# VH-VL binders against Beta-1,4-galactosyltransferase galt-1 (galt-1): the designs that were tried, part 15

Target 1, 206 residues: Beta-1,4-galactosyltransferase galt-1 (galt-1), of Caenorhabditis elegans (o16374r189to394)
Amino acid sequence: KMSICVPALFGNGYDAKRIVEFIELNTLQGIEKIYIYTNQKELDGSMKKTLKYYSDNHKITLIDYTLPFREDGVWYHGQLATVTDCLLRNTGITKYTFFNDFDEFFVPVIKSRTLFETISGLFEDPTIGSQRTALKYINAKIKSAPYSLKNIVSEKRIETRFTKCVVRPEMVFEQGIHHTSRVIQDNYKTVSHGGSLLRVYHYKDK
Key: E = the ipSAE of ESMFold2; O = the ipSAE of OpenDDE; V2 = 0.75 times the mean of E and O plus 0.25 times the DockQ between their complexes.

## First folded at step 7 (VH-VL; framework fv_canakinumab)

Design c25 (from c22 with heavy chain D31S Y53S; at its last look DockQ between E and O 0.15; V2 from the best seeds 0.00; counts 0 for: pae E 13.3 > 2, placed apart)
Fold by OpenDDE, look of step 7:
Order: structure tokens, then C-alpha cells, then sequence
Structure c25 (fold): chain C 206 residues (1-206), chain A 120 residues (1-120), chain B 107 residues (1-107)
């Protein structure tokens, strides 16, 4: 029912423990498929081993992706390419697809509601194709796992520019990194719920 | 038992400032979001502001943004509303309301309200 | 912001009759809507949560329905004590907003 697309795992400085935490916590939240795009040649041994373990156990889908150049602009466009690929892979397969990085977590505000219940509520309108979700930065000062439990101090400001999206893949024509750029039909909507019901917590190293 | 008691209301001239307080008891104050809601005489309810349980997030109605500041002291179980640049249209009974995050973000408990009158 | 409207503004009803109050949202808010009751000279009280769930202690004659943009509060058999103002409230997005209210009087 729900999947995550993690675009462009290219030298982002993530360690294996962070990947484990990401996969495990999202699995607990009901995510059924996690698509990870990365260049296998650029990963260290620990990361490769971790990703292989989860891939072999069908917990993730590892997609090998390489870019000819690593310039900043090319990097961004590469991410868009992986986002597009992932969108297409989920079309007709999953009901809801999340687009976020390993250090970002979609979390319901209402404690008694599951992620799926929250998303279902946000997409109750059949014309809504995308929910743009605001970010809350967490100061990740503690560099040991589990990161989400040890780092609890957040910034005061909510980020509404660099948002992340959850979408109905079949309703989206073009997906960006922070927003949905185009829907399939004119009557479909890209909306933001305003941050009262769902947040993206971004564990940023500062 | 849950109790919310507003105070600090009174008569003030336009442009002046006033600080409202809401004393909470009977529950773990630091675990709940708190809201201010006001009601002009003979009018409906208007949401004013919210502050999250940890005090890190605040949101305001456009009508008070830039003039009002919502804050809290969890050690004192007290919610505050600093009102600057008061206008006649700010005249209202101000309620503090507890927001429950467990089920559906409902305002399950309200104070009795405190009257703020802004007049020249 | 999301604008809520209510109908009617005022209603005078004979006891034991059915009362229907409608609330309309300017955009779809799913079921993220509450109903509050405010009796004269009293603070508001939560009546219905999440469009259709009765709050604890609320009499069974009160019910809520609807989703998206159209919501309804129903009092199946009005009692004298139900004379009050009723407000819908959305918590779908900030800023939170209330409907203008519906005043129900007893004939």
C-alpha cells in the first residue's frame, strides 16, 4: 500500500546504522517497499553489506544508478531522474509513495493514528494527487545510533520551502524533489495540509 | 481534575500591551499543546494561537500575527499570551484550551475565559 | 485559510423536533472537523470529534456526519438544555478556523 523512494544515495555520508534505522522504523510504520537508488561502486563495505542483506530479504529494492558526472547541477538532475524512475515503478503498484532521504521521516502528529490512517485521511479527496509536507529539522548532534531516539532537539522554525511529498503515483506525471510539478489530469490537485497532521522530521547534522 | 484558569484581562487603551495567563492543573501540562481562542461580545469563536507541548512551535491567526506572542512555562504549568499593539477589534473574552494529541487534536478542556476590553 | 460556513445562522425549534446544522468548508478537509457547543454564559464544550465521533458524556441524540466539504450536526430530539450556539472547527491546516456559529433556541 505504501512505498518509499530514496533517490540518489551517492556519497551522502550515511553510515550503515542509519540505513538500518531508516528501514526498520519505516517498516514499523507500515511501509511495504523501499526503493533505494545508489552507485554500488561508491559504497563502502559496511554499507554494501547492509543494503545487500535487506535486498536479499526483499525488504528493499536496490537499484544501481550511475551518473557520468558529479557536478552539483548534474547531481540534482540525477536525483530527478531517479525520482521519475521510482514514480513510474510504483504506478499501479502502490497506493501511496513517499519521496524522502535516509535522514528524513514522515511522522503523524496525532499519536493514536498510524501513518497509513493519516495518509488515507489526507487523501480522502479522490482528486488529491500529492501532499506536500513541511519539514522539522532535528539537530543531530549525537552521532551514534539510534539517531532518532538520541537526538530530540528540534529547530523552532518549520520548513515550508524544502518540503517532501507523498503522492498517488498514478496521478502524478512529473515529480520533483520537494514538490509535485505536474499531475496527469487537470482536475487533480497538489496540496499542502499545512503541517498540522503530518511532518517530515529531518535529522540534520549541525 | 483538569482545570484551566485564565487571568490578566482588563480594560486597556488602543496601542497598549497586555499579558494574559492561563494556569493549568490536574494534568501533565508539558504533554499537551495549548491554544488561545477568543470571542468578541455577541460574536463567534476565533482561533488566536497555538503552542506545542515543548514550546518549539507556535502558530497564529493572521489577525494577530506580529502583535501577539504565545508562550508557556512548563515548570509553572502556565500558558501566556503577550498582546502588543492592541486594537479595538481585539476586544473579546479570551479562552485557553487544551489540545489533545492522542486522538484527534480536539480542544477537550477550556478555561472560563478572561475579558479584554480595548477602548479609548 | 480554510473558510467554514454554517447554515442556518439561527433556528428556533420546538422541543422533541429534529435539528440539522450544516457546515461547509472552502476546500476538502477530509474528516478533520470538530463540533463545539456553547451555552449562554459558558465556555465552549467539545461535542463531536473527527466529523462523526461523539465525545465522552455527550448524549446519544447528538450525531455528526459528512466528509470533504460538507458536514452535518444532527440533534435527533431537541431538549430544552440544548439551547446553545454550535460551531464547527477545522484542524486540517493552520490557521485553525471556526464556523460562524449556529444559534439554536427553544420555542
Amino acid sequence: as target 1 above (206 residues)
Amino acid sequence: QVQLVESGGGVVQPGRSLRLSCAASGFTFSSYGMNWVRQAPGKGLEWVAIIWSDGDEQYYADSVKGRFTISRDNSKNTLYLQMNGLRAEDTAVYYCARELYWDSLEFDYWGQGTLVTVSS
Amino acid sequence: EIVLTQSPDFQSVTPKEKVTITCRASQSIGSYLHWYQQKPDQSPKLLIKYASQSFSGVPSRFSGSGSGTDFTLTINSLEAEDAAAYYCHQYYSYPYTFGPGTKVDIK
Scores: ipSAE 0.830, ipTM 0.915, lowest interface PAE 0.7, mean pLDDT 92
Fold by ESMFold2, look of step 7:
Structure c25 (fold): chain C 206 residues (1-206), chain A 120 residues (1-120), chain B 107 residues (1-107)
Amino acid sequence: as target 1 above (206 residues)
Amino acid sequence: QVQLVESGGGVVQPGRSLRLSCAASGFTFSSYGMNWVRQAPGKGLEWVAIIWSDGDEQYYADSVKGRFTISRDNSKNTLYLQMNGLRAEDTAVYYCARELYWDSLEFDYWGQGTLVTVSS
Amino acid sequence: EIVLTQSPDFQSVTPKEKVTITCRASQSIGSYLHWYQQKPDQSPKLLIKYASQSFSGVPSRFSGSGSGTDFTLTINSLEAEDAAAYYCHQYYSYPYTFGPGTKVDIK
């Protein structure tokens, strides 16, 4: 019913432990498929083994995505291409698709509700094609990395200018990194959600 | 202690302009979305405008769109409402309100309000 | 835009009685509705968030319920300090609108 698109894994800011945390926590929240776009030649051996393990175990779909070397800003254009490809892979297949990086987690605010129940509530109006919500930064220097949502200890909540989206893939014509650019019909709409029901936590202090 | 203090209200004639200010203290102003809400004497509340914490999005009630402009100066901890083309129906107490989370409309702190009277 | 209506517009109620205030939305808004209390000559205060969740420091006699188009604020044993106007406020979509208010007085 739910999937995640990780549009690019090109940097050195992620280690294998964070990837394990990402996949395991989201599987526990009911995410059924995670699509990961990466250039395999840029992965170290630990990352490659970890991703292969989860791919072989049918938890992720790993998509080899190679760009020519360039000195300009090709990074942004490549990420838009992977977002578009992932949207199309989920259209007609998945009810709700999240777009986020490995260090970002969608979390229900109401503890008694699952992620699916929370998302279903946000999309009760059948004309809503996407929900956009704010990022909250978590200080990674709190005594241990936050590898479990149950063990998350926040020293300080830091609000940010960035947002992330969850969408109905069949209702979206064009998806951006931080927002839905266009829905398929004029009577469908995008909604900004301020974080009272759903939050996105970003676990990075650099 | 969180404090919001509105100023700039007064009596003006129809068609004139007025600028309201809301001075914020006791919290990190730049982390919060801000709203204007008004209340005509003896009447209910009417949402007027919202501005996000970094100022990149503003939204207005249809009754004021095109005439009012919400803005903020995070370096001065101040929220503004520029009110142009004032009409009799704009007569109200104007409150500034802080959102607990941006775009959540959980107004956890309100100012005491400033009265704007538009009369000919 | 989403229009909210409230009923009744006024209630005069004996202390300790149950007060029920309704808010109806012109279209489904899920649970994206807050309730505010405004005592005479005071600024409004947040009472109930997300249709049913009590805000910090709000007495347990206040509760909210409903989803979709029909919402209810309940005061299950009215106290003298509860004499106020009560407003519903939708935050589902722009423009964010308030209901017209319900005034509650003590008999």
Scores: ipSAE 0.006, ipTM 0.446, lowest interface PAE 13.3, mean pLDDT 78
ESMFold2 (binder alone), look of step 7: mean pLDDT 92; pTM 0.924

Design c26 (from c22 with heavy chain S104D, light chain S28R Q53E; at its last look DockQ between E and O 0.85; V2 from the best seeds 0.00; counts 0 for: pae E 2.1 > 2)
Fold by OpenDDE, look of step 7:
Structure c26 (fold): chain C 206 residues (1-206), chain A 120 residues (1-120), chain B 107 residues (1-107)
Amino acid sequence: as target 1 above (206 residues)
Amino acid sequence: QVQLVESGGGVVQPGRSLRLSCAASGFTFSDYGMNWVRQAPGKGLEWVAIIWYDGDEQYYADSVKGRFTISRDNSKNTLYLQMNGLRAEDTAVYYCARELYWDDLEFDYWGQGTLVTVSS
Amino acid sequence: EIVLTQSPDFQSVTPKEKVTITCRASQRIGSYLHWYQQKPDQSPKLLIKYASESFSGVPSRFSGSGSGTDFTLTINSLEAEDAAAYYCHQYYSYPYTFGPGTKVDIK
């Protein structure tokens, strides 16, 4: 019912422990499939081993993706390409698709509600194709796992510009990194809520 | 037992400022979001502002945005509402209400309210 | 903002009769709606949460239903002590908003 697209793992500097935490926590939240785009040649041994383990167990889908050049602009555009690919892969297959990085977590604000219950409520309107979700930065000073349990202090600001989206993939024509660029039908909506029900926690190193 | 007690209400002239307080007891104050809700005489309820449990986030109704500031001191178990540029339409009983996140963000406890009257 | 409307504005009801109050949202909000009761000269009290779940201590004669844009609060067999104003409240998004309220009096 729910999937995650992690675009362009290229040189993001993640370690294997972070990947494990990401996969395990999202699995606990009810995510059934995680699509990871990466260049196998750029991964260290521990990362390769970790990703292979989860891929072999069908917890993730590892998609080999290589860009011809390694420039900042090209890298960003590469992410858009992987986002588009992932959107298409989930069309007609998954009910809800999340677009976020390994250091970003979609988390319900209401403790007694599951992620799926929360998302179902946000998409109760059948015309809603996308929900932009505001970010809350967590200062990830502690560099030992588990990161999400050890780092709990957030910044005093909510980020409403660099948001992340959860979408109905069949309703989206073009997906961006922080917003839905285009819906498939004119009557479909891209919306955001006030952040009272769902947040993206972004673990940033300061 | 959970208790919320508002104070600081009174009669003020338009354009003046007033600071309300809400003293909390009987629970871990720092674990809950706090809200101000007001009610004009003989009228309905109007949400005013919310402050997050750790004080990092605040949201306001459009009617008070830019004039009111919600804050809290978790060490003193106290919620505040700084009201600047008061208008006649701000006349109301002001309630503090605790927001519970364990279930569905409901206002499960309310104070008795404090009356603010803005008149020339 | 999400606008909530209520109907009726006022009801005068004989004890033991059924009371129905409707709340309508300007957009679909799922079940993210609460009902509050406010008796004369008292603070509001939570009555129904998440559209249909009774809060602790609330008598069984109170019930809530609905999802999306249309919600209903029902008092099955009104008691004299139920004379109060009733407000629906959405917490789907900021700013939080309340319905205008429905006043229920006893005949």
Scores: ipSAE 0.308, ipTM 0.774, lowest interface PAE 1.9, mean pLDDT 90
Fold by ESMFold2, look of step 7:
Structure c26 (fold): chain C 206 residues (1-206), chain A 120 residues (1-120), chain B 107 residues (1-107)
Amino acid sequence: as target 1 above (206 residues)
Amino acid sequence: QVQLVESGGGVVQPGRSLRLSCAASGFTFSDYGMNWVRQAPGKGLEWVAIIWYDGDEQYYADSVKGRFTISRDNSKNTLYLQMNGLRAEDTAVYYCARELYWDDLEFDYWGQGTLVTVSS
Amino acid sequence: EIVLTQSPDFQSVTPKEKVTITCRASQRIGSYLHWYQQKPDQSPKLLIKYASESFSGVPSRFSGSGSGTDFTLTINSLEAEDAAAYYCHQYYSYPYTFGPGTKVDIK
């Protein structure tokens, strides 16, 4: 019913604990599939073992992604390719698909509601193809994982320019990292959520 | 016994400023979002502003954006509304209300209100 | 941005009769709507949350229904103490908004 697309993992070899935290926390929130795009040659042994474990247990779909492009344009063009591939993998399969990085996750504001209940409510209007919500930066001052929002000193700012999307994949024609560029029909909508029901948090290790 | 007590209302000329306070007691103030809601005499309720439990985020009605500033001091259990550039249409009773994040964001307790009159 | 309208503006009702109040949103808001009661010279009080869920201590004669754009508050057997103004309130998106209110009086 819900999936996450992680369009690029560059494989800094010492983030295995962040991967575990990301997968486990999102699984607890009801995410059923996580698609991770990575260049296998850039991963250390610990990271490869961690990703293999979750792939073998059907918690993630690991996609080996090599960069056939010159390095001077690789970041954006590579991410467009992985975002498009992930969108297509979820079209007709998943009801709601999130696009975010490993240092980001979506959080319901209402504590008594699950993530799925919150997203279903935001998409109650059947013409909505995409919800864009603001990013809140959080400075992490906890010693070890997993992260708890009550133990984190937040950076007191909100970013409307740096937003993240959750989509109905069958209603999106062109997806970017921070916005839905085009829906498949004129009567479908992209909507900016005002922040009362859903947030996305971006963690900095400071 | 949850209590919210507004103060700082009064009569003021257009273009002037007022600062409202809301004193909170009987609960852990820093666990709750706080809102200002106003009601012009004989009229309905109008939402004014919210500040989140930790003071990090603030949102305003379009009618007051840029003129009003909501703030809180969690060490003093006090909510504030700084009202600048007051206009006749700001004349109202101002209520503070607390918001529940563990339920459905309902306003479960309201103060008695403080009257602001903007008159020349 | 989300405008709420209410109908009727005013309703005078004999005791023990049924009262129906409607609220309409300018866009679909799911069930993210609360109902508040305000008695004369008092602060508002929560009656119904999330369109249909009764708040603690609210008499069973009050009920709410609806989702999307159309919502209803019902008082099945009006009591004298129910003479008040009734407001719908959406929390789907900032800025929050209230309906204009429905005043209910006893005949």
Scores: ipSAE 0.599, ipTM 0.834, lowest interface PAE 2.1, mean pLDDT 83
ESMFold2 (binder alone), look of step 7: mean pLDDT 93; pTM 0.950

Design c27 (from c25 with heavy chain S104D, light chain S28R Q53E; at its last look DockQ between E and O 0.45; V2 from the best seeds 0.00; counts 0 for: pae E 9.8 > 2)
Fold by OpenDDE, look of step 7:
Structure c27 (fold): chain C 206 residues (1-206), chain A 120 residues (1-120), chain B 107 residues (1-107)
Amino acid sequence: as target 1 above (206 residues)
Amino acid sequence: QVQLVESGGGVVQPGRSLRLSCAASGFTFSSYGMNWVRQAPGKGLEWVAIIWSDGDEQYYADSVKGRFTISRDNSKNTLYLQMNGLRAEDTAVYYCARELYWDDLEFDYWGQGTLVTVSS
Amino acid sequence: EIVLTQSPDFQSVTPKEKVTITCRASQRIGSYLHWYQQKPDQSPKLLIKYASESFSGVPSRFSGSGSGTDFTLTINSLEAEDAAAYYCHQYYSYPYTFGPGTKVDIK
């Protein structure tokens, strides 16, 4: 019912423990499919082993993606390419698709409700194709796993520019990194949630 | 026991400012979002503003946006509402209400309210 | 903003009768709706949460139903103490909004 697309694991500086935490926590939240795009040639041994383990056990879908050259602008563009690929892969397969990085987590504000219940509510309107979700930064001072348990202090601001989206993939024509660029039908809606029911927690050094 | 006590209400002329306070006790104040809700005499409830638990986010009704400021001091367990440019239509009983995030974001506790009267 | 409407505006009811109050949202909001009760000269009190869940201490004669745009508060066998105003409230998105209220009086 729910899937995650993780675009461009190219040189992002993630360690294997981060990946494990991401996969395990999202699985606990009810995510059934996790698509990870990466260039295996650029990954260290520990990361490769970790990803292979989860891939072999069908917990993730690992997709090799290589760009012919690397530039900062090209890197961003490459991410968009993987986002598009992942959107298409989920069309007609999953009900809801999340687009976020390994250090970002979609979390319901109402703790007594599941992620699926929360998302179902946010998409109660059948014309809503995308929910742009505000981001809350967590100051990840502690550099050891589990990061989400050890780092609990958030910044005193909300990020409404660098948001992340959850979408109905069959309703979206073009997906960006932080917003839905285009829906398939004119009557479909891309909306922003004010943070009352769903937030993205982003674990970074701040 | 949970207790919310509003204060600062009174009679003011249009265009003037007033600051309301809500003193909280009996719970971990810094863990809850806080709301102001007002009710004009003989009228219904109107949501005014919310401030998140750590004070990092505020939202306002359009009717008060740009004029009212919601804030909090978690060290003093106090919620505030700074009201500037008061209008006659701002006349109301103002309630502070606690919002429970880990259940269903309900306003589970309300203060007794404080009356604000804006008149010439 | 999400606009909530209620029906009826006022209702005078004989004790032990069934009372039905309707709330309609201008858009689909799932079950993200609460009901509040406000007795005369008192602060509002939470009655029903998440459209159909009774809040702690609320008598069993109160019930809520509905999802999407149409919601209903039902008082099965009205008691004299139930004379009050009842408000629906959406917390689906900011700005939060209340219905205009329904006043229930006792004959």
Scores: ipSAE 0.016, ipTM 0.633, lowest interface PAE 6.0, mean pLDDT 88
Fold by ESMFold2, look of step 7:
Structure c27 (fold): chain C 206 residues (1-206), chain A 120 residues (1-120), chain B 107 residues (1-107)
Amino acid sequence: as target 1 above (206 residues)
Amino acid sequence: QVQLVESGGGVVQPGRSLRLSCAASGFTFSSYGMNWVRQAPGKGLEWVAIIWSDGDEQYYADSVKGRFTISRDNSKNTLYLQMNGLRAEDTAVYYCARELYWDDLEFDYWGQGTLVTVSS
Amino acid sequence: EIVLTQSPDFQSVTPKEKVTITCRASQRIGSYLHWYQQKPDQSPKLLIKYASESFSGVPSRFSGSGSGTDFTLTINSLEAEDAAAYYCHQYYSYPYTFGPGTKVDIK
C-alpha cells in the first residue's frame, strides 16, 4: 500500500493535462492514494474541474490550503505545514508514503521490478524509517504513456542537489521537503539511497 | 564491442597526486554511471567511487573521501580519478567499471586495470 | 557502512562436486547483492545479479539465493575453469562494499 503527498500546488499551475498525466501514471505504478494541497480559490476553471473530477472519483484527496496574509506579516509558503499534515494523515494507514511535486516521478531502475517491489526491498530492514534519493532532471516530451526512457524523444540534463523521500509514516516524527528531520525513536534510521535502484525524475518542457 | 581502457598509473611518492583516465567505447557512455574499484596486490576488491551518468552526483568510500575526486567528460567518453595525498595503502590496481542502468541490465563491464604504486 | 563477510575463505574441491559459498551482511539489504567471479590475472566478471538472477552468458551450474542478510552462491557441478575468487557485493546503499572473497581451487 503506497500513497503520494503533493505538498503544494500554487495558482501558477494552469496545465490540467499535466495533472491527468501525474495521477494516471502514478496509479499505473500502484499508488493507491494521492493527497494534493492547493489554494482552490486561485485555480482556473479547467484545473479546478479536473481536480474535482479525480476527487469525486476517489482517486485523490484534495485539501484546500489557503495561505493567510495579514498586515502583521506574510506567512512563509506553507509547504512544511502541508508536509506535516499529510504525514499525519498517512500514519497508521499507509505503508509507504512519497513526498514529491506533481511533475516528479519515483521510478524503479531495475526494469523487471515494480515500484512496490523496489520500495519493499529498500525497507526490508524494519528499523529503516525513510529512504532519500536524488532528483534528476529530464528534458523530454511524452509521446505515449506510460513515460519511460525508451519513449523519450529528446533529453537535456540539468544537475541539482535536491532530494526526495519515501517514508514509513508511522516511523517519522518530523518530515522536511527534501529529508526526514527526525524519526520517532533513536534506533530507527534515515538512509540515503545512491540512485542505482530508485530514482526521482523531474520532467520539464522547453 | 564494449571497451574500457584505464591509463595514468605509475609509481609516486607518498603525499603526491596522480590522475587516472578511463577511455570508453562501444556504448553510449553518457547513459551509464561509472565506478572505480581497486585491488591491492594479493587482496580483495574495494569499491572506491561512483559518478552518475550525467556527472551530477558522486559518492566515495570513506578511505578516500576528501582526497580523491571522480569526474567525467561525456563529450570525450572519458572517466577520471584525481588522487591527491596518496598513501602507501592506496597502492593497487585500479579498475573502471560500468554501472547498471535501465538499458544495461544485461551488461556489466570492467577495464583491465592500471597499477598505482605509492612508495618512496 | 555495510560489512559483508564470506565463508569459507578458501575451498579446494574435486571436479564435479557441489560448491557452496555464503555471504552475510551486517544489516538487511533486501536482495541488492551481486556475485562476481575473478580468475587469476583477470578483471572481475558478474555472475549473479539481484541475489538470484543469472547474468548473461553465465553457465546454469551457477545459482544464487537468499535475501535480507544471508546469501548463497552455489556451483552445482564444479568445472576446472571455475577455479577463481568469488566476491559478494552490496549495492543497497553508499558506500558500496565487497565481501573479502572466497578462493575456490581444483584438487
Scores: ipSAE 0.007, ipTM 0.530, lowest interface PAE 9.8, mean pLDDT 77
ESMFold2 (binder alone), look of step 7: mean pLDDT 90; pTM 0.924

Design c28 (from c27 with heavy chain G33A L100G; at its last look DockQ between E and O 0.05; V2 from the best seeds 0.00; counts 0 for: pae O 6.4 > 2, placed apart)
Fold by ESMFold2, look of step 7:
Structure c28 (fold): chain C 206 residues (1-206), chain A 120 residues (1-120), chain B 107 residues (1-107)
Amino acid sequence: as target 1 above (206 residues)
Amino acid sequence: QVQLVESGGGVVQPGRSLRLSCAASGFTFSSYAMNWVRQAPGKGLEWVAIIWSDGDEQYYADSVKGRFTISRDNSKNTLYLQMNGLRAEDTAVYYCAREGYWDDLEFDYWGQGTLVTVSS
Amino acid sequence: EIVLTQSPDFQSVTPKEKVTITCRASQRIGSYLHWYQQKPDQSPKLLIKYASESFSGVPSRFSGSGSGTDFTLTINSLEAEDAAAYYCHQYYSYPYTFGPGTKVDIK
């Protein structure tokens, strides 16, 4: 009933422990399938073994996706391609699909409610096609960093603050990284959720 | 024994400012989101503002947005409401309320309230 | 913002009779609605959470029902101590809102 699309897992700094935590925590939350897009040539051996283990045990669907070298805009343009592919894989199959990065977690604010109960409540209005939820950064230590806008997409409006989406995939025509770009019908709607019931946490340590 | 005690209410002229405090005790203050709720004399409840447990996120009712600022000092277990540009319609008893997070974000503990009167 | 309306504004009810209070939301809010009771000169107290779940210590004569836009608070067999104002409150989205209240008196 719920799936996650992880549109890209690239670069050094992602360790196997983080992937285990991501998969296990989301499985406990009731996520039934996790789609992970990665260039397997860029993964170290422990990471590759971990992903293969979960793929072989049917916890994830691992999709080998090579983003050829290119200057500026390529990273997030490639992410739009994987987001679109993942949306289509879930259309007609999954009731609710989350789009988030590997170090981001959708979490119910109400501790006694499951993720599915929370999402079902947010989508109780049957005309809602997507919910956009603001990211909350989790700071384990005080870190200095460039401001948060390194996620630009040439085909998409640059957003000052990051948000992530959960969607009913059958109601979405075009999904962006930070918003639903278009729903299938004009009478279906996209909404923003301020964080009273559902939050998305990003761990800054990585 | 959760206790919430508001203070700082009083009589003030329109356009002036006032700062309310809510002293919290008997619980881990930094674990809870806190709210202000007001009630004009003889009228119903009106939600005013929330601040999340870590203090980084605040939301306001449209009637006070831009004029009121909610804040907290977790080291002093104190919630604040800075009220600027006060108007006659801001006259009310102001309650602070703790928001539970386990069972549906209920306002499980309320203070006794402090009266703010805005009159010429 | 989500507007809540309540009806009736006021009820005067004979003891032991049933009281029904209605709350209507301006948009669908699932079951994210609480009911509060406020007795004269007191702070509000939670009665019903999540549209229908009784808060701890609340007498069984209080019950809630509804989802979406239409919600009902019911007091079966009203007692003298139930004379109070009753408010619905939505927590589906910020800004939070309260209904205007229903005052219940004993005849």
Scores: ipSAE 0.578, ipTM 0.813, lowest interface PAE 2.2, mean pLDDT 83
Fold by OpenDDE, look of step 7:
Structure c28 (fold): chain C 206 residues (1-206), chain A 120 residues (1-120), chain B 107 residues (1-107)
Amino acid sequence: as target 1 above (206 residues)
Amino acid sequence: QVQLVESGGGVVQPGRSLRLSCAASGFTFSSYAMNWVRQAPGKGLEWVAIIWSDGDEQYYADSVKGRFTISRDNSKNTLYLQMNGLRAEDTAVYYCAREGYWDDLEFDYWGQGTLVTVSS
Amino acid sequence: EIVLTQSPDFQSVTPKEKVTITCRASQRIGSYLHWYQQKPDQSPKLLIKYASESFSGVPSRFSGSGSGTDFTLTINSLEAEDAAAYYCHQYYSYPYTFGPGTKVDIK
């Protein structure tokens, strides 16, 4: 019912332990499919082994993606290409699709509610096609796993610009990195969540 | 030293177009969202538009929506405001303002402003 | 859009007196409100950020308080150089909006 799309990994500096934590925590939250886009040639041995392990066990879908050249702008556009591909792959397959990176976690604010319950509530209106979700930055000073347990101090403010989206893939025509660019029908809505029910925790070295 | 310098202002007739520029220096321009804010003579501040750091998202005040276009060229460290269908009520000093990232979402630096006068 | 109102519109104050400016939002915006100062013939300057945090270089006599819908800017002891217009600004949601401003003159 729920899937995650992780856009292209082009030298993001992630290690295998971070990937394990991402996959395991999201699985515990009820995510059934995780789509990961990457260039296999750019991954170290540990990362390759880790991704292969989860792919072989059908916990993730690993999709090879290679650009002919790399520049900062090209990298960004490459992510958009993978986002589009992933959106299409989930159309008619999953009910809700999340778009986020390995250092970003969608987490319900109300502890007594599951991720699915939270999302179902946010999408109670059948015309809502997308929910932009505000972020809380966590300064990830401790560079050892598990990162989410060791780094617990968040910033005071929420980020309402560099948001991440959860969508009904069948209702979205074009998806961006931080927002839904276009819905498939005019009466469909893209809305923003103020962070009272769902937040994205972004583990970044500030 | 952070510096923002607006240019392109002048006197124009109603219905005409004008393009403003804001030259940025002293910081990594591509890392910051940029805003236009205007102030009519003797009046208060009015937010006009914002463009995100990567230029992938823009928002406008209702008063200018459909007429104004905010854009940026990060390679030139320049912010632009294309103003079409100008009206008398668009007469104002136009400021470019830098908005921070992370938790610093304030307009911490402003340009000196450029005056746009729309009159017949 | 979120509408901001300010009170008063204008006030003339004797130096060393306390000045209080109020800003009210049409809906709850948490602490997502800034205060700006604009002196005559100058660009606006950031004074208070996030409702209560002083910006770098701002004298200690300036302070901000409030959350939700009601906010206050306080000048504890007014100096002659504080003659200016003061604007509250919300960045809770687009479109961004400013209050109408409060002009403070020195007697």
Scores: ipSAE 0.019, ipTM 0.600, lowest interface PAE 6.4, mean pLDDT 89
ESMFold2 (binder alone), look of step 7: mean pLDDT 93; pTM 0.949

